# Designs tried in a protein design chat: VH-VL binders against b7j9k3. Part 14

Target 1, 255 residues: b7j9k3
Amino acid sequence: MTTEPGDRAWVLHHYPYGDTSLIVELFTRTQGRLGVLAKGARRARSALARIEAGRPLWVRWLGRGELPVLAQAEELGPFLPLNPLQNLSLFYVNELLLRLTQRRDPFPDLFQVYEETIDALCSEPGEGWYLRRFERRLLENLGWAPDLAHCAECGRSPDAASSEHWLYQAAHGVFCRAHAPDAAVAIEAAALVWLRGAMQTRSMPVWNSSLRRCLEQELLVHLGGRPLESRRLLTAYLRRTQPAMTIQKREEHSE

## First folded at step 23 (VH-VL)

Design y6
Fold by OpenDDE, fold request of step 24:
Structure y6 (fold): chain C 255 residues (1-255), chain A 121 residues (1-121), chain B 107 residues (1-107)
Amino acid sequence: as target 1 above (255 residues)
Amino acid sequence: QVQLQESGPGLVKPSETLSLTCTVSGGSISSYYVHWIRQPPGKGLEWIGVIYYEGSTYYNPSLRSRVTISKDTSKNQVSLKLSSVTAADTAVYYCARVDYERSYLEYFDYWGQGTTVTVSS
Amino acid sequence: DIVMTQSPDSLAVSLGERATINCKSSQYVSDYVAWYQQKPGQPPKLLINYASNRFSGVPDRFSGSGYGTDFTLTISSLQAEDVAVYYCQQYWSTPYTFGQGTKLEIK
């Protein structure tokens, strides 16, 4: 049985297997999503007991089947404790990968984006731009991202300078006002330009609602209309901790 | 405090064009999404359409062919035109706003008092 | 169009008792739901946005809950001034749509 050379991996999820083992879903740089059997991982003194989401690992595995045996797992870097928001954000990102990617389908670019997303959620908790970035990059890597550069009907391109509002329709892309579909999310042209770009900078707060709805609707199509529990939990947490009341009060006092 | 006030004819004949105006005070329409919503007597609410802060407009598909929304920034007014009216267009017409710059949301926090429009021969 | 269906159409509740109004969307709308109160001769008044966020100036007895397709407006202790028609509304996608309304009366 040949041991694979090893790979950088993140734990997405794990669940018990038998009395002493775990099945661990990994996101790896070279293999994509990889399920492994971690034998003895549930034992109290197991070196594998530290397998948890949000920690990068160097892993080696034995076998070429659907569930190779985890031969080695080494922690890469220090453990960074996550607050509830960060944990929920990570849970959401991981669930997207679990639900939308296939095992043994490598996405090296997406892997990098994943790491950058984790870095961003650690350094800028409460922001949403890096989640939108991840969502878009995920869709792009999977070949499901609609064209944001052209009206789906006439080919006209959004002009960011005009501040014109376009309509986003999941699975179909964007439409100019002359070709408005029956159901869509309104989104400013500049937000579309941001979304189809590198997204290395924060999005404008005014775009948050539109971007969230657009990407959530798009993802929902590929989720078969089954929304993510992680998103529900994350949304609920955000609403509790970042209530709109502050904005409302500001509006009342400024008028 | 932001205030919206609808104005227009209370009576319109069938097949004519209904014209309404929403006057906004206490804020600039250039910062708002202004929506038109109507309510037939004893019935629920129907969204008609919206004009965004930069002037883009979108309409309810059910009314798209008959509706035109425009704005006059100098007067801080938004206009609604509904052509070829019938008895089914009898309703209280409201304009409502979403503050794009401050709220970043699409809920109707401020409403006009509404103006009653009756379509009758 | 996304159809918003409220239940019940009418509700009679005793003063001081809990009133519960339900709203179901025909499709997933996340938490992009608002609740309005409308009294006779008045425009709708925003009570709740984002399904559970109480709008400024709204009494604490009003609360909203729900996510996805099922939403609820609750008045924990009905007051005389709460007699009105209540509407749910989705702003997940255009065209924005409202429930048919629930008439709340004192029993």
Scores: ipSAE 0.919, ipTM 0.956, lowest interface PAE 0.5, mean pLDDT 93
Fold by ESMFold2, last read:
Structure y6 (fold): chain C 255 residues (1-255), chain A 121 residues (1-121), chain B 107 residues (1-107)
Amino acid sequence: as target 1 above (255 residues)
Amino acid sequence: QVQLQESGPGLVKPSETLSLTCTVSGGSISSYYVHWIRQPPGKGLEWIGVIYYEGSTYYNPSLRSRVTISKDTSKNQVSLKLSSVTAADTAVYYCARVDYERSYLEYFDYWGQGTTVTVSS
Amino acid sequence: DIVMTQSPDSLAVSLGERATINCKSSQYVSDYVAWYQQKPGQPPKLLINYASNRFSGVPDRFSGSGYGTDFTLTISSLQAEDVAVYYCQQYWSTPYTFGQGTKLEIK
């Protein structure tokens, strides 16, 4: 075809550039992450004035270099205002992508998961099940997800009907109790099975704290031991502004 | 109100097996994670291990070769056995239960009163 | 093992004044840190979990902060009943470990 096609994209982050412009990190459906120069985007009457995270865009860009020019950006959906917890959760998801993916490396399945995650976070602020799903799907798409179906030592499989606790060791996989490593964390067999499935729920899983710890440890391996500022900020917000909400929102542990 | 109470001999001879019992009142032990933690005189706290509600166990590697934690649901009790004891095993021994309704993780808000064990010839 | 190192080992503070106890982990532990108060002849009592979440029934004068490797317990206005030994504990990875303790006394 004679026309360079546009693409569906989300803003991950942007930086001021000069007096009137932005450098924008996009996550695009067909090209993966893309850094673009949004010339004049900070001017009051700019056609590009509404570049912000949390809104899907139709974008077109020009140039073959490392920083193509953003030629067009149109909003593709209604604006849904985000409260502070939702914004911090979005910042966390975006920082994970910025730290763990490379520019111009397409991940169409991850792009779909990202969109599902944004949709879910609009109704479930903060540390919901959708963050655990995003973390796991990110690891899967990048080829870093451990085998959760077999003990790393003997090949035994977790059973969701079992109440048995298993052991999770980042970078090394999961172990049945007979093969417990020296440094690990306990995780419910049902949680391991949930991570292998669709990871859908009507409420936060009762073992979400175990999932949060395990997934954070796995991600930290690939972050080179340098933790995310977004997670620190999200956690600080939850503890300082809404500690009572955490106590009242927890589901009863299953027998 | 749930209560945890440790019991067992106060004096144990070197090389013998220390055997302690944690009795739970006001609830069923079949539904709980029970940890053992010890504190040598004038020293800090050391985590010994856990028994999960389904009966699986996990032990501190420093003690794993000598430790057995088990439970008797008919008596609503958890036991700790530590074999081949030495003077270094002299401590106050606590059992603790984790409040899994609030966190699922290993911070201990339910402690027994502790029982003192002295290892001496 | 993850080593939890408290400072100072002992601390004397006047009634009504602020007391500050620090805890440093040898490895990153995120916010998986708890604080305990222990009075003589008693078991430890949980004050704080997740580094900063004050546990139910704990007086407002107790607060915690920190993330990653550096953690702080603060008592904003010391009361006579706060004389105790205080411990931090990590629950990031096994074995779960405690700091060596900080003895808090009234000046």
Scores: ipSAE 0.753, ipTM 0.867, lowest interface PAE 1.1, mean pLDDT 85
Fold by OpenDDE, look of step 23:
Structure y6 (fold): chain C 255 residues (1-255), chain A 121 residues (1-121), chain B 107 residues (1-107)
Amino acid sequence: as target 1 above (255 residues)
Amino acid sequence: QVQLQESGPGLVKPSETLSLTCTVSGGSISSYYVHWIRQPPGKGLEWIGVIYYEGSTYYNPSLRSRVTISKDTSKNQVSLKLSSVTAADTAVYYCARVDYERSYLEYFDYWGQGTTVTVSS
Amino acid sequence: DIVMTQSPDSLAVSLGERATINCKSSQYVSDYVAWYQQKPGQPPKLLINYASNRFSGVPDRFSGSGYGTDFTLTISSLQAEDVAVYYCQQYWSTPYTFGQGTKLEIK
């Protein structure tokens, strides 16, 4: 068996395979989503026991098939304990990749965004702008991101200097007021400019509700109308653990 | 505390234009989304449209061709015009607000008391 | 348009008993659902937002639940002052739409 070169990877998900092995879904820099068979990973004191979500790994694998064998897994950083909210957020990001990407389709840009998202989850656990960034970058990398620079009807462009509201419609993009569709999400022009930009800075909190709805609706189209379990769980957690006003603010900033 | 109060003629003839005013007190309309919602007698609620804090509007498609919402910031008032009215437009008309600074979403936390409009010859 | 369908249309419950009102959306609306109480001659009053978040000043006996397409308003112990018509509303997308209302009475 030919050993493939090593790659930086994150664990998205794993599940049992037989008595002693795991199938592990990885997100790698050069291979994209990669499924591997981790033989013996379920054995006591296995060196592969460190294959957990939220930690970067250096991995090598054997074979070129659908499920190559994991040959090596080394930790590239320390374990960072995540609180339940952070874990659910990570679960959300991972589920998006699992549901929307194909194996062996590399997205180096998205991989970087993913790592930045994880870092943001750790450093700013109550924020949501980096999730919006991830969602948009995911859509862009997959070629599904609608044009946010022009009205889908007249080609007029949102102006960040304007406080005017535009209308977002999933799968169609944005519309100026003159060409408002029957169903849409209102969003400020400046928010659209942010969303189609580099998104290197935090979005304004006041945009969070609109951005969340826009991107959730867009993603839902590509999810075949089947919502994410992680989203449901995250919502349920927030409702359970936070007071009314905090929940409201949390929904605006963290989801 | 923010208060909204609807005002206008209680009777409008068919084919005429219904004109209502929502006066906002206790806060600037430039900080709110102001919505119009109506309720026919004994029936449910129908969203008419919204004017956003900067003055842009969006209307229910079912009423889009007949509805105009505007505002006068100097008077802190929002206006609703509904043209070519029929008996089907008989309803209690409400203005409601969304606090853009606090709520960000279009659930309606403050309502006016409503004003009854009857369309009759 | 997203259709919000409430059930039942009317409900009679004894004082101190649990009242349950359901609301179903014609499509996925996440948790972008609000509940209102309307008494005769009054405007609607916001009770619940985000499907399960009790609005400020609303008694603890009121609770909301649901996610996606199925939502529920529950009054754990019906009080006399709770006699009203209740409406669900989605604010997932425009046009914003309400349920047809549920009339709650004392049995």
Scores: ipSAE 0.875, ipTM 0.926, lowest interface PAE 0.6, mean pLDDT 92

Design y6
Fold by ESMFold2, last read:
Structure y6 (fold): chain C 255 residues (1-255), chain A 121 residues (1-121), chain B 107 residues (1-107)
Amino acid sequence: as target 1 above (255 residues)
Amino acid sequence: QVQLQESGPGLVKPSETLSLTCTVSGGSISSYYVHWIRQPPGKGLEWIGVIYYEGSTYYNPSLRSRVTISKDTSKNQVSLKLSSVTAADTAVYYCARVDYERSYLEYFDYWGQGTTVTVSS
Amino acid sequence: DIVMTQSPDSLAVSLGERATINCKSSQYVSDYVAWYQQKPGQPPKLLINYASNRFSGVPDRFSGSGYGTDFTLTISSLQAEDVAVYYCQQYWSTPYTFGQGTKLEIK
């Protein structure tokens, strides 16, 4: 029987199967999401590397069915311990992939974004811009990203130099204030321009709260109105333990 | 210490325009999002609209055709105009703010004292 | 519009006892819910934002909880000065809306 070549992968989720095994959801570089059976992975002195989220693996599997057997799992490079907030952020990113992607559906560009997101969350204290970037890039890779460059009614474009507020309506795009819909949320023009660019920064943008709300609404459309447990847990942690990490202080506005 | 104080006529005739002013003292109005919210006697609260610090506005769709919110930075004031009033517009009118340092989002951390407007023939 | 429905419309609670006020949104609002206290003849006062974050200067007997569509304000040990009407408010989407209010009295 034929086997897949080795591949770079990350663990998204796992759960017990029988006495000694795990079922593991992997995100692989070349095959996208892949469910595998890790036989004997819970046994003492297993030959497989420890199966846990946040560790890059070199994996090889056997079989072509819905649940191939994990034949090899070796850790790639050092992994730094994650604090509780970083772990919840990782859980959130992983749950987005589990809910919004299909097995055996390759997204090599999204795989790169995922790895960049993990690198960024390891270096950031607190809730970070990298979650907003991952959310937007996920929507782009799945073909669900709205046009942020033009008002959905008149085609006018947001200007990053402007302090103007725009209206964001999930599933329908963005609107200038002249064409405000009945149900929407305010978002800064600079935030819309940031979402169209590289989304790379050393610090959380001052308009992160607006981004958080807009992207959460957009993702919820594609989740079928069924919110993520990981988002609830992450949000609860943030509100209870790090109130200063939820404020929008970056710099004073000039008049 | 920043304070908000509403002022305007207590009595307005039906079909006329209600005009109110929110005066900010102890700080600059250009540093806050200012909202108008009203409360009919013995009833709950209704959001009317907002003026953002850069001057753009957004209104409750139920009132959009009749409401204008504006600001005068030199007087540190925000104004509310509501046209074609009826007895249903009788309420206490509040101006309220969103603290820019804490959040851009719309929970109201400080309210003015309110001003009562009665629409009566 | 997102409808915020509070229960009960009124309640009476003995001094020192726990008071619980519920608020349900007609659609998902994440944790974008605030709670306000309004005493007679006064403007509303912010108690809670983000469903569970007690605002600065608010006594620690006030707490909030909830996520999604179901929210609760709790006063762990009722004091005489807590007699007021309490409102929940969503800021997930415009128009921003308030619950109908819950009148809290001493039994």
Scores: ipSAE 0.708, ipTM 0.843, lowest interface PAE 1.3, mean pLDDT 85
Fold by OpenDDE, fold request of step 24:
Order: C-alpha cells, then structure tokens, then sequence
Structure y6 (fold): chain C 255 residues (1-255), chain A 121 residues (1-121), chain B 107 residues (1-107)
C-alpha cells in the first residue's frame, strides 16, 4: 500500500474502535475532514495514544478508502493545556466542522482560519470575535453565507457611518428598513460591515448579542434545526462565569 | 435613575389615531432602544415596536401598517401613533428601554408605569 | 411568530413551598428568554434574563433554568409578596413575544 503524502492536521474528535484502535476525525489542510483508523492507539505508551484535540499534527495515512489507516502522526508543537473555556470553545469549533463539512472536501482557507482561531483562543480567552469570524468563514467556505452587502430586496448597501440598524434574516441575508421582513434580528450597519470584512479586528462588545443570534440562526438552518451541544455547554459556561448581572450592577451605578 | 413615563388621551374614538408619548428622565434616548408594549385588559403582553438610538424603527408585523414610532431628542421623548383604532386596541400601553451603550440586549429592564387607552364611541 | 406557552395558567402554592412555572417556545431560542413579574396596577418587573441570570435586586429564591425550547421559573420558598402574574418572553427574534402568563396565588 502506498503511503499518501503527509499533511498538516488537527484532531477534531476520536472514539474507540475495538480493543486497541481509535477512529480519529482529522481536519487537514489538503484533504479537509479526514477519518482515519489509528491502529494500536489505545495501547499503553503508544505514540498515537497522545492524539488530542488542540494541537497540530503531521499525519500520513495508507489507503484511499473512506477510513484509511493512520501510518504516521507527529506532533508539530508542544502541548498547551487549555482551560475549561478554551476547551469548550475548541469543542464548539470542532463540532461545527464535524457537523457541517463532508470528508475529503478540502478547505485550505478555512484551515488557515481554523488555526488562527486556535491561536486566538489561546491568546484571548473569553473573547468571542474569533468564534464569530470562524462561523462566518465556515459559512462562506461552504457557500452558504448570505450577502451582507446588499438589501435582499432593493440592493441598498449598509453604511457603517450611518449607524442605521438593519435586519438580518437567516437564509435570506439583510434587509433595509424599507423592506423589513416579518422576523429578523436587528443589527447595526457597522456590525454588518465588520462581519462581511476580513474580521481581523475585534468586534464591538455592543454587537455581541446581535452577531451571536444572526450567526447561530444561520448555522441552525444548515444544522437542520438541531442545535449543537457544544454551543449549549459553552453558553452555559459563559453565563456562569460572565453573568449579565455584572453589567447590570455597573449600569445601576452609572445611572 | 432612569425613568419612563407614558402619557396620552386616555380615550380615543374608533377609526381615529391614538397618539402617545414616552418621556424619558435620568438618561438620553440617544443611548437607548425604546420599545412600546401593550396589554389588553386581563390579557398578556404584545410587543408593538422599537425605535433604535439613531432613529431606525421596526414594528410588529401585525401592527406594521398602522404604527409609527418617532422621537424628539430635544425633548427626550418617544412617540407612538396607532391609526384606525378599534376596540381591540384598548389596552395599557407601556414604553420600555434597552440601554445600547451598556449592552445590546433585547429584554426590558426599565418600564414606564403605563397609560390606559380606551377605544370607545 | 415564536409562540411562548406557559404552564400552568394558574398555580396555587402554600407559603414557604416551591412554585414552578414552565415556558415552552415553539422553536429554538437558545437562552434568550426573560421572566417578568407583574402585580396588579403595575408594569412588568424583570426577574430573569438569559434564562438563568437573576436580575439585580431580585431575591435569591427566584431562579431560572432552561435552554432551547423548555424554560422554568422557580420560586424556592413562596412569600406573600410573590403573588402576581408571571410572564416569559423570548428575545431571540422579532417580533418579541410573551407567554400568556401564569397567575400565582397562595393556597
């Protein structure tokens, strides 16, 4: 069996297969999501036993089938322990890929965004802008991202300088005030401009609620209305550790 | 301390236009989303619409054709107009706020005391 | 529109006992749910936001839970001043909608 050329990969998920093996879901640069059989990975002291989410690997595999055998896995960097928030965020990002991508469908640009997201998770824990960026880039790479530059009815463009509030509707895009749909999320024009841009800078905190709702609603369409458990867990964690009450207390003192 | 106070005619004839005013004290409407919500006697709450801090408006589709919300920043007031009223529009009308500067939230933390509007001949 | 359905419509609970009010949304709304208390002749008062966050000044006996479509307001030990109508509200999407209300009385 000819070994395939090596590829940079991240572990998305793994689960036991038999007594000694693992099935590992990888996100690779050139092959997209790739499922591999890691033989002997469950054995004590196996080099493959340390396959974990959150660190990059160099991998080689044997076979062209749906589940090729993992032939080589080398760590490309040191293991960095993640805190609970970072782990939940990673879990969420990984679950999005598992649920929304098909195996053997490469997304090199998304792969880069994924790595940048991991870096941001490590450097800026607790922030949400990089998750919103990942969500949007995922939708774009999959060809599902609605146009945010034009009203879906009249073609008018949001003007960030106007502070005008637009309406976002999942699966349809954005609407100006003259063409308000029956159901939507209100979102400031500047937030739309940010969301359709490179998103290399942090979003304004005031946009968090609208951005979260817009993107979650959009993702839910493609998830078949089945929400992610990881998102539930992440949301619950955030509410416990960063409760809105803190904002409320601040509001009372400032008023 | 932020306070909202609704004011209106109390009685409106059928087919006429209901006009209400929400006066905000202790804060600037330029920093708030101001919502209108109504409650028919003995019934639940119905969201009417919103005016955002920059003046954008959005209305409940069920009332969209009859509702106009506007603001006067110089007076720190938000207005509600509801045209072609019927007995079904009899309700206590509330204005409520969401603070944009502090949070982009859509729940209502501050409410006016409400003003009763009766539609009757 | 997203329909919020509360249960029960009315509830009688003895003083010091636990009161539980449920709210079900017709579709997924994440945790974008608020709970309000309304006493006669008064506007609604915010109790809970984001399904489980107790608002400032709200007694500890009030708690909220839920995610997705099923939400619950709990009063751990009913007090006399808790007699009121309670409403759930979703702010996931416009138009914002409320439950029909639950009347809480002392048994």
Amino acid sequence: as target 1 above (255 residues)
Amino acid sequence: QVQLQESGPGLVKPSETLSLTCTVSGGSISSYYVHWIRQPPGKGLEWIGVIYYEGSTYYNPSLRSRVTISKDTSKNQVSLKLSSVTAADTAVYYCARVDYERSYLEYFDYWGQGTTVTVSS
Amino acid sequence: DIVMTQSPDSLAVSLGERATINCKSSQYVSDYVAWYQQKPGQPPKLLINYASNRFSGVPDRFSGSGYGTDFTLTISSLQAEDVAVYYCQQYWSTPYTFGQGTKLEIK
Scores: ipSAE 0.921, ipTM 0.957, lowest interface PAE 0.5, mean pLDDT 93
Fold by OpenDDE, last read:
Structure y6 (fold): chain C 255 residues (1-255), chain A 121 residues (1-121), chain B 107 residues (1-107)
Amino acid sequence: as target 1 above (255 residues)
Amino acid sequence: QVQLQESGPGLVKPSETLSLTCTVSGGSISSYYVHWIRQPPGKGLEWIGVIYYEGSTYYNPSLRSRVTISKDTSKNQVSLKLSSVTAADTAVYYCARVDYERSYLEYFDYWGQGTTVTVSS
Amino acid sequence: DIVMTQSPDSLAVSLGERATINCKSSQYVSDYVAWYQQKPGQPPKLLINYASNRFSGVPDRFSGSGYGTDFTLTISSLQAEDVAVYYCQQYWSTPYTFGQGTKLEIK
């Protein structure tokens, strides 16, 4: 069996296989999500024992089956300890890939977005724009992203210069005021324009709630209505560390 | 301190249009989402609709065909019109606000005292 | 519409005892749930937002919990002034909907 040429990869998840091995879920640039068997990875002093999420690797594998054998794993960067928020954010992003992508389905653009997301969560902890970007790009790469450029009924487009509120409905897209659906999330036109764009800039904080709800509702459709545990944990952590109470207290003192 | 006060006729005849006004003091309606909620006697709460800070409006689908919400920025007032009223529209009507600049979520932190509207012939 | 169902419809609790009110949504709503207290002749008063965040000025004996579809309001030690009707509300999606209310009385 010929050794594959190798690929840049990130560890998404790993779990025990037998007494001495691991199954490792990788996200690779050229192969997409790739499951590999890391033989002997659980042995003492194994070079593979340091396989962990959040670190880029150069990997080589043997075989064309569902679980090729990991032949080589080299660290491409130093270990960077993540704080709890960063870890939860990474866990969330990884779980999205694990739940929504298929193995051996490459997404080179999404891989780049993934790396950019990791960079952003390391450099701007506590921000949410890069998670929203990842969510949208994931949906786009999977071909599931609804059109945000046109009202689903009349074709009218949101204007970024307008403060007009539109309605987002999961699986259907956006609706202008004249064609409001029965159930939706209200969102500003400028937020929609940001969301359908390159998202290379930070979103406005005032859009966070709307963007979060819109994208979570959209993702839930494709998750079969089964929410992510990582989302729950991340949400809980954010609420504890950034409680609404702080904002409310400031309001009371300013009035 | 921001205060909301509902006002309007306490009695409306069937098939007529109910008109209410929410007067906001201590703050600008241009910074708020203003919602209307009603509560029939001895019953729960029903969301009627919202007007956003820039003037966009959205209504409960159950009332959409009969409801109009508007605002007068110069008077710092939000208006509710409900057409073709019946006995089922008898309720206490509240206006409530969400501070868009600070809260960003549509839970209702400040309420008016409410105004009672009875639909009767 | 998302249906919010509270249980029980009425509750009698002794002074100083724990009161527990449940709210179930007909579909997933994350933590976008608020709780209100309403006393006779008064508008609702916000107690809890984000399912578990106590609003400013609300006594510590009030707490909220839950995520997804099942939510709970707890009063750890019931006081006389806590006699009221309590409502849950979702703001996950329009139209925003409330529970039918739970009447809390002193036993």
Scores: ipSAE 0.919, ipTM 0.956, lowest interface PAE 0.5, mean pLDDT 93

